# VHH binders against c4kar8, part 2

Target 1, 263 residues: c4kar8
Amino acid sequence: MAELSTPSPASPAPLDGGRGDELEKFTLRGARQILQLLQDLITHRGLITAHTGGGHSFMTAVLKVDEERGRVVLDPSPDPQANRRALAAPRLTCVTQLDGIRIQFPLVGLGEGQDKGRPALFAPLPAEMLRLQRREFYRLQVPLAHELSCLLKAEDLARKPVEVSARVIDIGAGGVAVVVPTGAAEFVIGGTLPACRLALPDGEPIELDLEVRNLNRQTQRNGTEQLRVGLRFAALPRAADTRIQRYIFKTERALNAKARGGL

## First folded at step 1 (VHH)

Design f17 (framework vhh_8fcz_2)
Fold by ESMFold2-Fast, scan of step 1:
Structure f17 (fold): chain B 263 residues (1-263), chain A 123 residues (1-123)
Amino acid sequence: as target 1 above (263 residues)
Amino acid sequence: QVQLVESGGGLVQPGGSLRLSCAASGFTFSDYAMNWVRQPPGKGLEWVSGINSDSSYTTYADSVEGRFTIIRDNDKKMVYLQMTSLKTEDTAVYYCAARGWSYLTSPSEYDYEGQGTQVTVSS
């Protein structure tokens, strides 16, 4: 049974730090941008799941941004144990969603006190905030039964054209990850593979230009080596984008239904 | 058999309040995001509000923000819509809808839908 590779956009779970290079372009570090985003969370009553580590979390909200003191004011949990865990944690990872945008940020140095006579939690303003549309971060683990493949038009070491049929192991709105045998072709990070063909189960292959984003060499259990290649869709047409999104969401629902009914 | 059964609709005056209820059965309720969608007389479906599986995230259409509250009780397999400051424009059939799919703003793609309950706001 295949698994979903990333939490859904409505999921409160934090995104994996192993995607740091891919997430950098979506990271806000400007003080004005951070203040505006926090203010937007206040205005829209954004509920925040604050992760304290060890699988523990609690629900909170930004009550106020104190620009003079450089801090945020948070609603404490009604559970005293959750608040104690939060105060003891070296770092909170805060996750929320607003207007189809996933927002994630760290808080360090949490303290407790009062705001207008009511209990409150305080933390210094975050130095960074992650701001992602659903489409930027979601990846579906492709079921083996779907036999999803991508015909890559690449080059060998001598820069001669080669075609490699690669198995798609995950897919998102922004790209795919594929696996190829070591030595089948040469890949350069930032290089473009033109006119590749993505074979979705329901319809004609989609012709796409793909950009190489990352490379990871893996050793399989049988001792053979394979190369995992992360590929970004370059200039994806709207019709192709729509087909990929339909495939992802239809498959996600089927996997969710199967997981609930199966065990 | 999957079933969503709405109740609590009725006639109310402008400025009044109603609470809608939805009872779910035949699926793993705690795995689904729950939504309220409505259909005004002679118009298409309009998404109203959504709540994720563990109640940690709620969202509302701009037209109802600050007036409506969505709540769920996973132990009872219930979702509720608390409506305050009702306006004539809130007159519609209200449907409960379930999605295992993650984002809650489209009125068109639900895994399961109820039969609806009529809300009429009139003096």
Scores: ipSAE 0.000, ipTM 0.114, lowest interface PAE 12.8, mean pLDDT 79

Design f18 (framework vhh_8fcz_2)
Fold by ESMFold2-Fast, scan of step 1:
Structure f18 (fold): chain B 263 residues (1-263), chain A 125 residues (1-125)
Amino acid sequence: as target 1 above (263 residues)
Amino acid sequence: QVQLVESGGGLVQPGGSLRLSCAASGFTFSDYAMNWVRQPPGKGLEWVSGINSDSSYTTYADSVEGRFTIIRDNDKKMVYLQMTSLKTEDTAVYYCAKGTLYSSWGSRPEYFDYEGQGTQVTVSS
């Protein structure tokens, strides 16, 4: 069987494209399971990327679940345009992660109002939630201390070749998400970056062809704007796949040990 | 211009208490979650605690839960961290950090806006 292509949590193209049958086994439809998962997102104060269509998204979070009224309360965006797009959308596709596991769910019938005197967005509880708890869908958040980088072979605004060292923020079996300074290079969704080099610990860099899957602009805490780029492994050699999987496993194990040790 | 000014740090003995303060300016304070993060000597930033825009939700790192309390005063544009039962492991520079949403961001420091020089907390005899 062909491998399932898995976009980053911030992807404008969620896992909607004709994979419903394959994804059915990962879909939660029990009311109790849905309530528990939403409550887990509240407890962990997880970031949710809400896709409003047309390549637009905003960051939100579930503030509370009102089981009696059958609805969720969401954190509105500080950007009024993002909130207007969300309210006009027939459907939001919400994407998040909990402990590296991709979670995706639809919200239909979004409204606005106030919760305890504060602006809020409201929607009926989702009828289903996708929870991809399999190794092939797992995305490791790369620890900052690892300083994992990927040297991208791209083009600047004048179509001249440029090499950009990008920081890897997450990694999975299907690809990486990286951050580059805005204006460092030009990226086109669906474009291929040949002969890029992924620097993993304990070995020479892995040479990879990467396909651009998504682009998101973000403002860093120092006020600097950076571009987040989601990249798919176009053709991953077996040896490279093995090294990436071992890095993910080793890092997961270390993070789990750290979380349990003395906490 | 966004500005966060921390104060209240100092030297304290194990088992002691301190209250940290953060004065915010340059943004609509009551629209954003506020967090405390810390940086122990020679280590990276660690998230400590968060409070949402209206104080209806608070959250804490496991290592400080039951010992620390986060409080905010929207009228004064202040966020506080009340620390009790301090341990040597609590020694760090403490920064207050602006969230990017109305709610708190949780345990991932890379998602926080932060400014100011921080305030040093040293727990030793």
Scores: ipSAE 0.000, ipTM 0.133, lowest interface PAE 17.9, mean pLDDT 77

Design f19 (framework vhh_8fcz_2)
Fold by ESMFold2-Fast, scan of step 1:
Structure f19 (fold): chain B 263 residues (1-263), chain A 126 residues (1-126)
Amino acid sequence: as target 1 above (263 residues)
Amino acid sequence: QVQLVESGGGLVQPGGSLRLSCAASGFTFSDYAMNWVRQPPGKGLEWVSGINSDSSYTTYADSVEGRFTIIRDNDKKMVYLQMTSLKTEDTAVYYCARVTYHITSSGTRYEVFDYEGQGTQVTVSS
């Protein structure tokens, strides 16, 4: 059954996390690219968290890529139980980051053996690897002075159309997080909000389709409740993508210059 | 950029105690889980311990359970590893690492290691 045994989120979940369609553009499937990325993990001594399911994981590293046999050689855990769990798992989900680049890949068909007389784990080369650079994970905290808003086309409790002007609190390449007053509209995770309008400075509002990714109810220090809604860009024309990226880049530069006292 | 600076390593006799410190900068420390990882001489990497952002969840490798304690101080932007009853097998370079927890829509947790420090050497010898 259910238990509250998960750790608290250390950071807000990215809007593009956990959906195959959104992550497809960041997925490497070329054999040469996969081999190069694995070699980079060896060179930089990348620490890998390998998830075996059921909340279990262990730390590993790629020791060697055997191109001729199409296999990776992994550092086994010094915990024999972790190694037994890994060998019994139908799939390992391997996650690491190097200099702000998130790398995630599956390993299927894990085996154990020896490499140069030392215990090792072996697996076939992954058919795909996810590579998300820091900019794809980056969520710009929108300065309050910018007064960014998004006009949401949603439904009330009776499924009647309503329009809600929501304040944008953060924005990234994959979506926005907004704040709405409690009761302003109903939101369902996975639901699509068509033809919403994102107001950015220096131009007309951008019309876009948004998918609800997460909901978080928060009580402000003054006692009022607000709903934070994470929204993914379901379809984004290139012109709109360019404007959003330009806003993020320009604002980030201004904030960095301010922090250095150079502005 | 993220910076993690470990300190407190040194030479200690078996059965002794040692406290490692990690000073964090370049990010909002209270938003991230922190881990300790070690690498013994001539061996691979071994995860040692983890603590989430608010200290409500700690976890330990079986080899150190009951002997090591992980603690964080968010006001000071520090994470610590208190080591007691040290064994020769604890000899390693110890690294502080930042870990982000992501929860999928299905409730599955993923721990993403993204940064490590330069390390601090612990030698347990008579």
Scores: ipSAE 0.000, ipTM 0.259, lowest interface PAE 12.7, mean pLDDT 76

Design f2 (framework vhh_8fcz_2)
Fold by ESMFold2-Fast, scan of step 1:
Structure f2 (fold): chain B 263 residues (1-263), chain A 125 residues (1-125)
Amino acid sequence: as target 1 above (263 residues)
Amino acid sequence: QVQLVESGGGLVQPGGSLRLSCAASGFTFSDYAMNWVRQPPGKGLEWVSGINSDSSYTTYADSVEGRFTIIRDNDKKMVYLQMTSLKTEDTAVYYCARGSYYYGSGSPLTAFDIEGQGTQVTVSS
């Protein structure tokens, strides 16, 4: 499938993009794939947390897929207030997992009724479903106001050591993307940058070994060129991993004041 | 391999208190959000509370907010649910559930599976 193309060893390394660009590779849009995944959730009795907005959510499950009418049938909450909130919501964000794989999808146009004499909720089939295979593929877009930086220990064109303070533009469990001025240092895909320092809000910089995975030249509106560098955490102590996850979670929560669309 | 063992349930009068415990094994406990979920008699599952991997964030269902507190101890691989001001509507089998590994896309309210047998809480006069 075009959306799920994987570069061969002879292909250029993938370019780092925003969170939306990264998630596209894991987004199912084919009707047969969506139906199969929903059927798998039924077969394995997958529990779904449905977020209704405003910090509210309830537990549900897919009871049935009605292909002829293009609908899913969902188990209502035992709490009548949760059901009323869900029915009033313009959109539900459904989150579940299957065999450790995170699955996320929107439902719009929720209604209520009966299925075989029992209360049920109904919604049109989702047009897309996210299936995240690995936690390290998720990236949080770093707010500019956070002024996150990473001090990179790199080399110039003559292989002399240089230190470059790079702005962190996205961060995940597996790495970061940074921007540097073009020509500030020489980066080679697969090269290792030892003892770099990641400055998160609160606390001392985290010392990390980073591997260069991606390079992308960009031109800003003012004509200035910059280099976007994708970096993988080569080794990550538990304490550092915990601090990075905490930062990602707190920031995501703070930014989730208003969701306009997508998964 | 993954094992969650709930305990601490029992019979209590309305207005009373109970503390539920969940012992986890078979996975790296500190990597996962943990949740409490309940099933009232004859009804479906209801999410109750969640806590992220480092305890920096907790969240609660509207029906229990202000009355229940979720706590975790990563060294002991334990999750607790402190319940106060119990109501007859809190009568249910309570399960602890492992959340998905955190991907950064929201609250501790994440996908989960029920692995244990649960612990029964009955609130009755």
Scores: ipSAE 0.006, ipTM 0.308, lowest interface PAE 9.6, mean pLDDT 77

Design f20 (framework vhh_8fcz_2)
Fold by ESMFold2-Fast, scan of step 1:
Structure f20 (fold): chain B 263 residues (1-263), chain A 126 residues (1-126)
Amino acid sequence: as target 1 above (263 residues)
Amino acid sequence: QVQLVESGGGLVQPGGSLRLSCAASGFTFSDYAMNWVRQPPGKGLEWVSGINSDSSYTTYADSVEGRFTIIRDNDKKMVYLQMTSLKTEDTAVYYCAAGPTSEQYLRWLSTGYDYEGQGTQVTVSS
């Protein structure tokens, strides 16, 4: 099944449970934004790891942006085999960092040529660049055994205040995703839910303001509908931020220990 | 040589199903968590699903949870993605990738992959 969507960046995102919206807000698609970020990489002489697939990568850098021809010029590898692999690859995944921010972008249609008489690689300008602050992007899937909940202060269809206890399904530095029975409350993308209470295992509930970012409707096996709501922390006190980070860190380490055979 | 080979993609109608397969060679498959990632046309890479080395833990992106199932067979050195209730938004090249799940996988994704395959195209269209 599908929802109708518009190409307008001002349109609300389709209902999809939040991860698509979180990736989208870190994705640069504007030509000027892409040009500026590529220029920042040139200015700071940022080293780029270009992944060619099959466990292969090489170090490169953006030498220049050829705006007239709509292409980026890259420093070729000193290893001729790396350059041959890159040219044969259907795409490169380019990964770099600027001031602790991870930048990732695809290059498709890689070619070879010359820049000012020197060998160079070139590709069409990427249609997108992902600019990730590690903390803001990360989402922990909350184990069901943790029974982590958030008491939402919302409004019903008649605009009357209601309190809804919602199960937290994922949590990150920037927000949570919760599940709510359909019809329990009215949610509007961009709306603020004040003084909600997030219950973490080790301590008193955290009081915080949440902004509705996305909505996703699902039908359960018993025929009941549930709504998945993506919520952004509108403001987060330092003590609350520390507690959330600690919960995420400890839970992820425990899950990773289980993935390594329980060690 | 390390190699991941994806297969099973194709053209399917909305609401349809596909099963993707990934055959691994050149590394100790049973020592690695395995992931599916996808790249929609004109978009960046999206992590889809992960499964740990012994299948005791699976995790899914919110957009696919309840519709997709990740399975592995260590004896055959295979990982699979069973996709049901496919939507036009699922149109992407799908890649199999070796590396840890969850926070560690997102860190690996941001810095590159331990290993990744060549991909298989899934197109969901009427």
Scores: ipSAE 0.000, ipTM 0.094, lowest interface PAE 15.1, mean pLDDT 76

Design f21 (framework vhh_8fcz_2)
Fold by ESMFold2-Fast, scan of step 1:
Structure f21 (fold): chain B 263 residues (1-263), chain A 125 residues (1-125)
Amino acid sequence: as target 1 above (263 residues)
Amino acid sequence: QVQLVESGGGLVQPGGSLRLSCAASGFTFSDYAMNWVRQPPGKGLEWVSGINSDSSYTTYADSVEGRFTIIRDNDKKMVYLQMTSLKTEDTAVYYCATKSYGFTLSGYSPEMDVEGQGTQVTVSS
C-alpha cells in the first residue's frame, strides 16, 4: 500500500479521485468558506489550471464571484477550441496555489457569456474546495549519514510487546516513513503504536504516538526483504512539532547548499 | 509545431541581474499563456513563473517571488524573464513553455517535460 503522496501545492496535476476519503479533512464545504477562498484567489490574482479531461487544460482565473446568481466568473481562454472543450466537458477540475497552499475544486455546468462587455465563462459555485497546506505533504528524504531512527513499540505475531529500531527514510510535518526487516513486528493499518521514540540529531528522543497509515513490502536488489511503514504523528506536541520542523528546514537548506556547491 | 527559442543566459555574479528572452513561432502566441521553467544541474525541472495571454495575471514560484518579473510582448511574440538579486541556486538551464508546470516542495520535478534547448544561467563568483 502506497503512502498518501500528495502533489506539491504548485503542481498543476489533479489529485487522484481514489484519495478522496483521505483528503476529507482538507475539504471545505461551508458556503462562506468557499466564498472567502474564491475571493482570496481574486485578491491575489491566482492563476488557475483548468483541466477539461482527456489530457486537455487551459489557464484561467476567477474574475468575480456573483453571489446574487450563485456563480463564479472565469477568464476564458483566448484559444476558442479550449473554451469549446471546457463547455463540452461534464466537469472542470481547477488547480491553483496561494502562498504555497494547494487549492483544487470542481466546476460543473459551465456556460459562456459576457461580463461588463467582455467574454466570460460562468459556473455555479463549487460545492467543495480542497485546501492543502505546503507543509502537510512535503517529505524530506533523510540522508543515510544522519542515521535517523525511530524506536517503535509494536507487537509480534503472538501479540507480545516488541521494540524495533527502525531507520527513518523520509519525514514530513505529518509523519515519517520507516523501514524494518520483514517479520520484525506486526503492523495493522489504522493501529496505534504508543510512546515510540524518534531520535533527531540534536537533543533527547521525542516520545510520540504513531498511527500506521500504510505498508509496503519490498525486495532489495541484494535479495534482502524490507517492510516500509508509513506512520502519522498522533497528537503531536508543539515542542516536538517545532523540533521536527527545525530538523527538516536545516537539512533541506544543507542539502540545497551542497547541491549548489556541486554546480 | 510550436517553436520556442530561449536566449539571454550567461555567467553573472551573485546579486546581479539578467534578462532572458523567448521568441515564439508556429502558433497564435497571443492566445496562449506562457511559462518559464528551469533545470538545475543534476536535478529535475522546476516551474518558475507564468503569465496569461493578455498580461493581466502573473504568478511566481516562492523561491523567485519579488526577484523575478515575467513580461510578454504579443506584437513581437516574445516573453521575457527579468531576473534580479540572483543567487547561486538560480543556476540552471531556463526554458519557456506554453504548458503550465508545477514544482515540488524541494523545488524540482523529475516528471516535467520541456520545449527547445533552453538558455544556460550560471550564477558564480
Scores: ipSAE 0.000, ipTM 0.127, lowest interface PAE 17.2, mean pLDDT 76

Design f22 (framework vhh_8fcz_2)
Fold by ESMFold2-Fast, scan of step 1:
Structure f22 (fold): chain B 263 residues (1-263), chain A 125 residues (1-125)
Amino acid sequence: as target 1 above (263 residues)
Amino acid sequence: QVQLVESGGGLVQPGGSLRLSCAASGFTFSDYAMNWVRQPPGKGLEWVSGINSDSSYTTYADSVEGRFTIIRDNDKKMVYLQMTSLKTEDTAVYYCARDHSWLGTYSKPSAFDIEGQGTQVTVSS
């Protein structure tokens, strides 16, 4: 019985199209910039996750940039099946990090051969590379002292309306993770919970429509079961967005100050 | 049976490099965010780095940012931590941990399941 996959709101998006247009300001298209970034990955021996589609990926690295032939040379996988998938894929999405910055680039037209007598994969130089650090995907672990809660408007097993006060475990610009006792309410992935109320320490609760993105059952050390629910902000007014971002920023700053002996 | 098996630790001099590996089995690896956490001698757990299920986002503790890189290979069910410019303060037992939140809680060790024995990293001259 397959298919209890955890849906990620951050699944790889193409660099083209509506969402891709928003990434254009983070996209490098200059040949010199691309060559320098690839060389930086070689110098720092950066490991790359190459996604071949269908949930498949393998680890590689840039071994060399062949500027005269307009190609990158990549370390093949020790798994022959991963290499076959890569060669059959219409496109690889390569993801790596440098100094905490996400780097992503497509490779099209992958081939195989040898470099200095060793097996290698070859691809044309990418025409674009994405460089970004996405603060919007950061999740603040909510301090227990803040007693951050979200009142969920849901249905029980008998389809009767219930209100469940859920503790907020983490919060980001795009959503929250909450915990509820197992069986307190029924949740459907993709379902919308209307007019929920997020209580921040400063001010009135924020009314939000939340979309259920994932469910995970946990058993605590005392034997109590809890359900962890990932919730996306379906529609976020500017004032609510500002308050949530301000809370995240202020809390991070306060935690950093305490950790370093601040005021 | 869920298993996480860490490896790749050892003795290294300051400024050196190591690559830690974590082999996962007994669960659908691609459904979970993965993290590295460490425990220095005589201290509590410290979160080091996190990566979500599709590698579209990674995070790092301030103490390791710019020196460590986390990557994953879903086909091999592996997560790796590439460590460079190692410091004596990096001496610890390193654990990999799966994250129960698909939103990716990357900043606190209490959000993670630590299943394995860990791998010892010692940085000394």
Scores: ipSAE 0.000, ipTM 0.153, lowest interface PAE 14.4, mean pLDDT 76

Design f23 (framework vhh_8fcz_2)
Fold by ESMFold2-Fast, scan of step 1:
Structure f23 (fold): chain B 263 residues (1-263), chain A 125 residues (1-125)
Amino acid sequence: as target 1 above (263 residues)
Amino acid sequence: QVQLVESGGGLVQPGGSLRLSCAASGFTFSDYAMNWVRQPPGKGLEWVSGINSDSSYTTYADSVEGRFTIIRDNDKKMVYLQMTSLKTEDTAVYYCAAESRYTLGFSSPTQYDYEGQGTQVTVSS
């Protein structure tokens, strides 16, 4: 049995280009649309996970769009090894989220240099950008102040049981993405983590089974390496499903209300 | 060299106000969410308030909501806690704490990437 990850909009795992006809509906190819979307990422300080292949990624951001030279300028990683992997990669797959919408685009021909005296990475403007706005793909970026955590029941390298408290960074109807330090536990795609506990801000922790859907090792902007784990809800009780959906809806409304009235 | 330096604590009467400040240095301030955490005498740490990296979202513990306001200034590398309608139960050492969006999640506010030395707030008559 082969397990194929179906990534959420906020998941760092890229969507399969082999679904080309289905994804075509969500693909932007107009130069003006691409420029506007990149400018929106700058305006909203959108954090980007750039995949360099081999299960490696690093955190970056679009610093500016150089329309005259047809280039995007990216923030380099503080980890020199992550930058070397990026420069050696034939392609970066960039994944980000804007207002719950998954955005994914390729960058080819990455170079390095300086922008206004600061180190920078440069790449030609992408010819296409994927923008997914579907209810089934919606993922809420968990506000840091909610301190959402999930107690994972996993195994160490020696296959002994371990419990890991992992921070929930995004949540949707179908699952969560969490971060753990590399080496804290062993995860296998398609593996089941039984009786994990998801803590929501209001009420007792939700006990549920989670399936590992994807894994990505990230070099963060501060140079620290972490493992991002995408987890699917397995055998989710109806009461738990209702409570998770209620949390997502309430948090979306609170964020939207603050954005409209909070300036 | 990473530093978080709190200031603005002191003695205040019930119903009074204080403004706490936290000055950050040695890291990219705009990449971190900032939190205020307090420790009352003889008790454990409790989370008070948080603000994300770009100030688009703030949250508060139920015990302080409507009375405290968290603000940050990324240009000055500062985070502030404006405290009004202070109660005796607000007496605590207040800590500024920085959290990368990429660290492990915690069920309690006892671990952060960086934390300050604290500033004492005493609310008494």
Scores: ipSAE 0.000, ipTM 0.114, lowest interface PAE 16.0, mean pLDDT 78

Design f24 (framework vhh_8fcz_2)
Fold by ESMFold2-Fast, scan of step 1:
Structure f24 (fold): chain B 263 residues (1-263), chain A 125 residues (1-125)
Amino acid sequence: as target 1 above (263 residues)
Amino acid sequence: QVQLVESGGGLVQPGGSLRLSCAASGFTFSDYAMNWVRQPPGKGLEWVSGINSDSSYTTYADSVEGRFTIIRDNDKKMVYLQMTSLKTEDTAVYYCAKLSYTGSWYPTESGFDSEGQGTQVTVSS
């Protein structure tokens, strides 16, 4: 069975790589189901990474669903060049998550205009949305307070060894996503980073070999660029797998308890 | 369409043992974490135990840890609860429950979208 990491910005996955038949049962095509999922993203203030192709993406959010006109209204990027790339793209691939479940959908026919006097991007409602409810695709968003980090053993432009402490932003059974400063190290998709160290709150750092699966340059709301790196666990010892699962379980329970308390 | 059928309850004396069974149908059993929850007389639902989809991780409520064991058989689409050293406070209707999504490879005490009819456990002399 194939492992699926977060697709690169240039990747047409998840329909690519022979997984289309497996993922069809997770694809929503009903108009009411699509509208409900988009409203859930609004309600939970879901941040969306919109991939425009060529390794470019920007952060957006669904501002509203215009059911009568059959379109979605998106928050434009603070970077005007990102918006121009989006408008020129034949499609956007939008990736987000809700309760740890990956959601992915295409937007075609993007336009620009105004909503309530403010700049906005508009697109027809997607004809389909993928909601990946499968254990290997689940990604826990790591609470910032946990200060979860992974010490990456990589190389700089001159092929000299460099160690980069990267913040872990999500974690799952198959890997982690980390954020590194632009230019801190060179990453090659398919390259292996040996003997990296994943620091969990309880116990010694876990030593792991990581494979670079995805690279995504993001412009944050404050205009700062960051590099998001998707990393696959190349070989995961049973003890390490158990510790990672326990961390995910404990954190999920704590987050669910907070959500219950807030309601 | 989703159906969970519990069995194995009964009357036992304190210190006794029972094995509860849950037969699942209408969903891909091996994709879901499974849980046992209970409802004591006059009280709300209380989570008891959970097991992830491949049996590599189990968890228990503090009140039953060391006394109960959760087991699953994916080929038979069954989940079991082996109960030992039963106490009068274990008296309840026991329900089998699945998570609302397949993305969880660990059990949780929330997010259940289906539960069965229940099986009554009475611990009394």
Scores: ipSAE 0.000, ipTM 0.206, lowest interface PAE 13.1, mean pLDDT 78

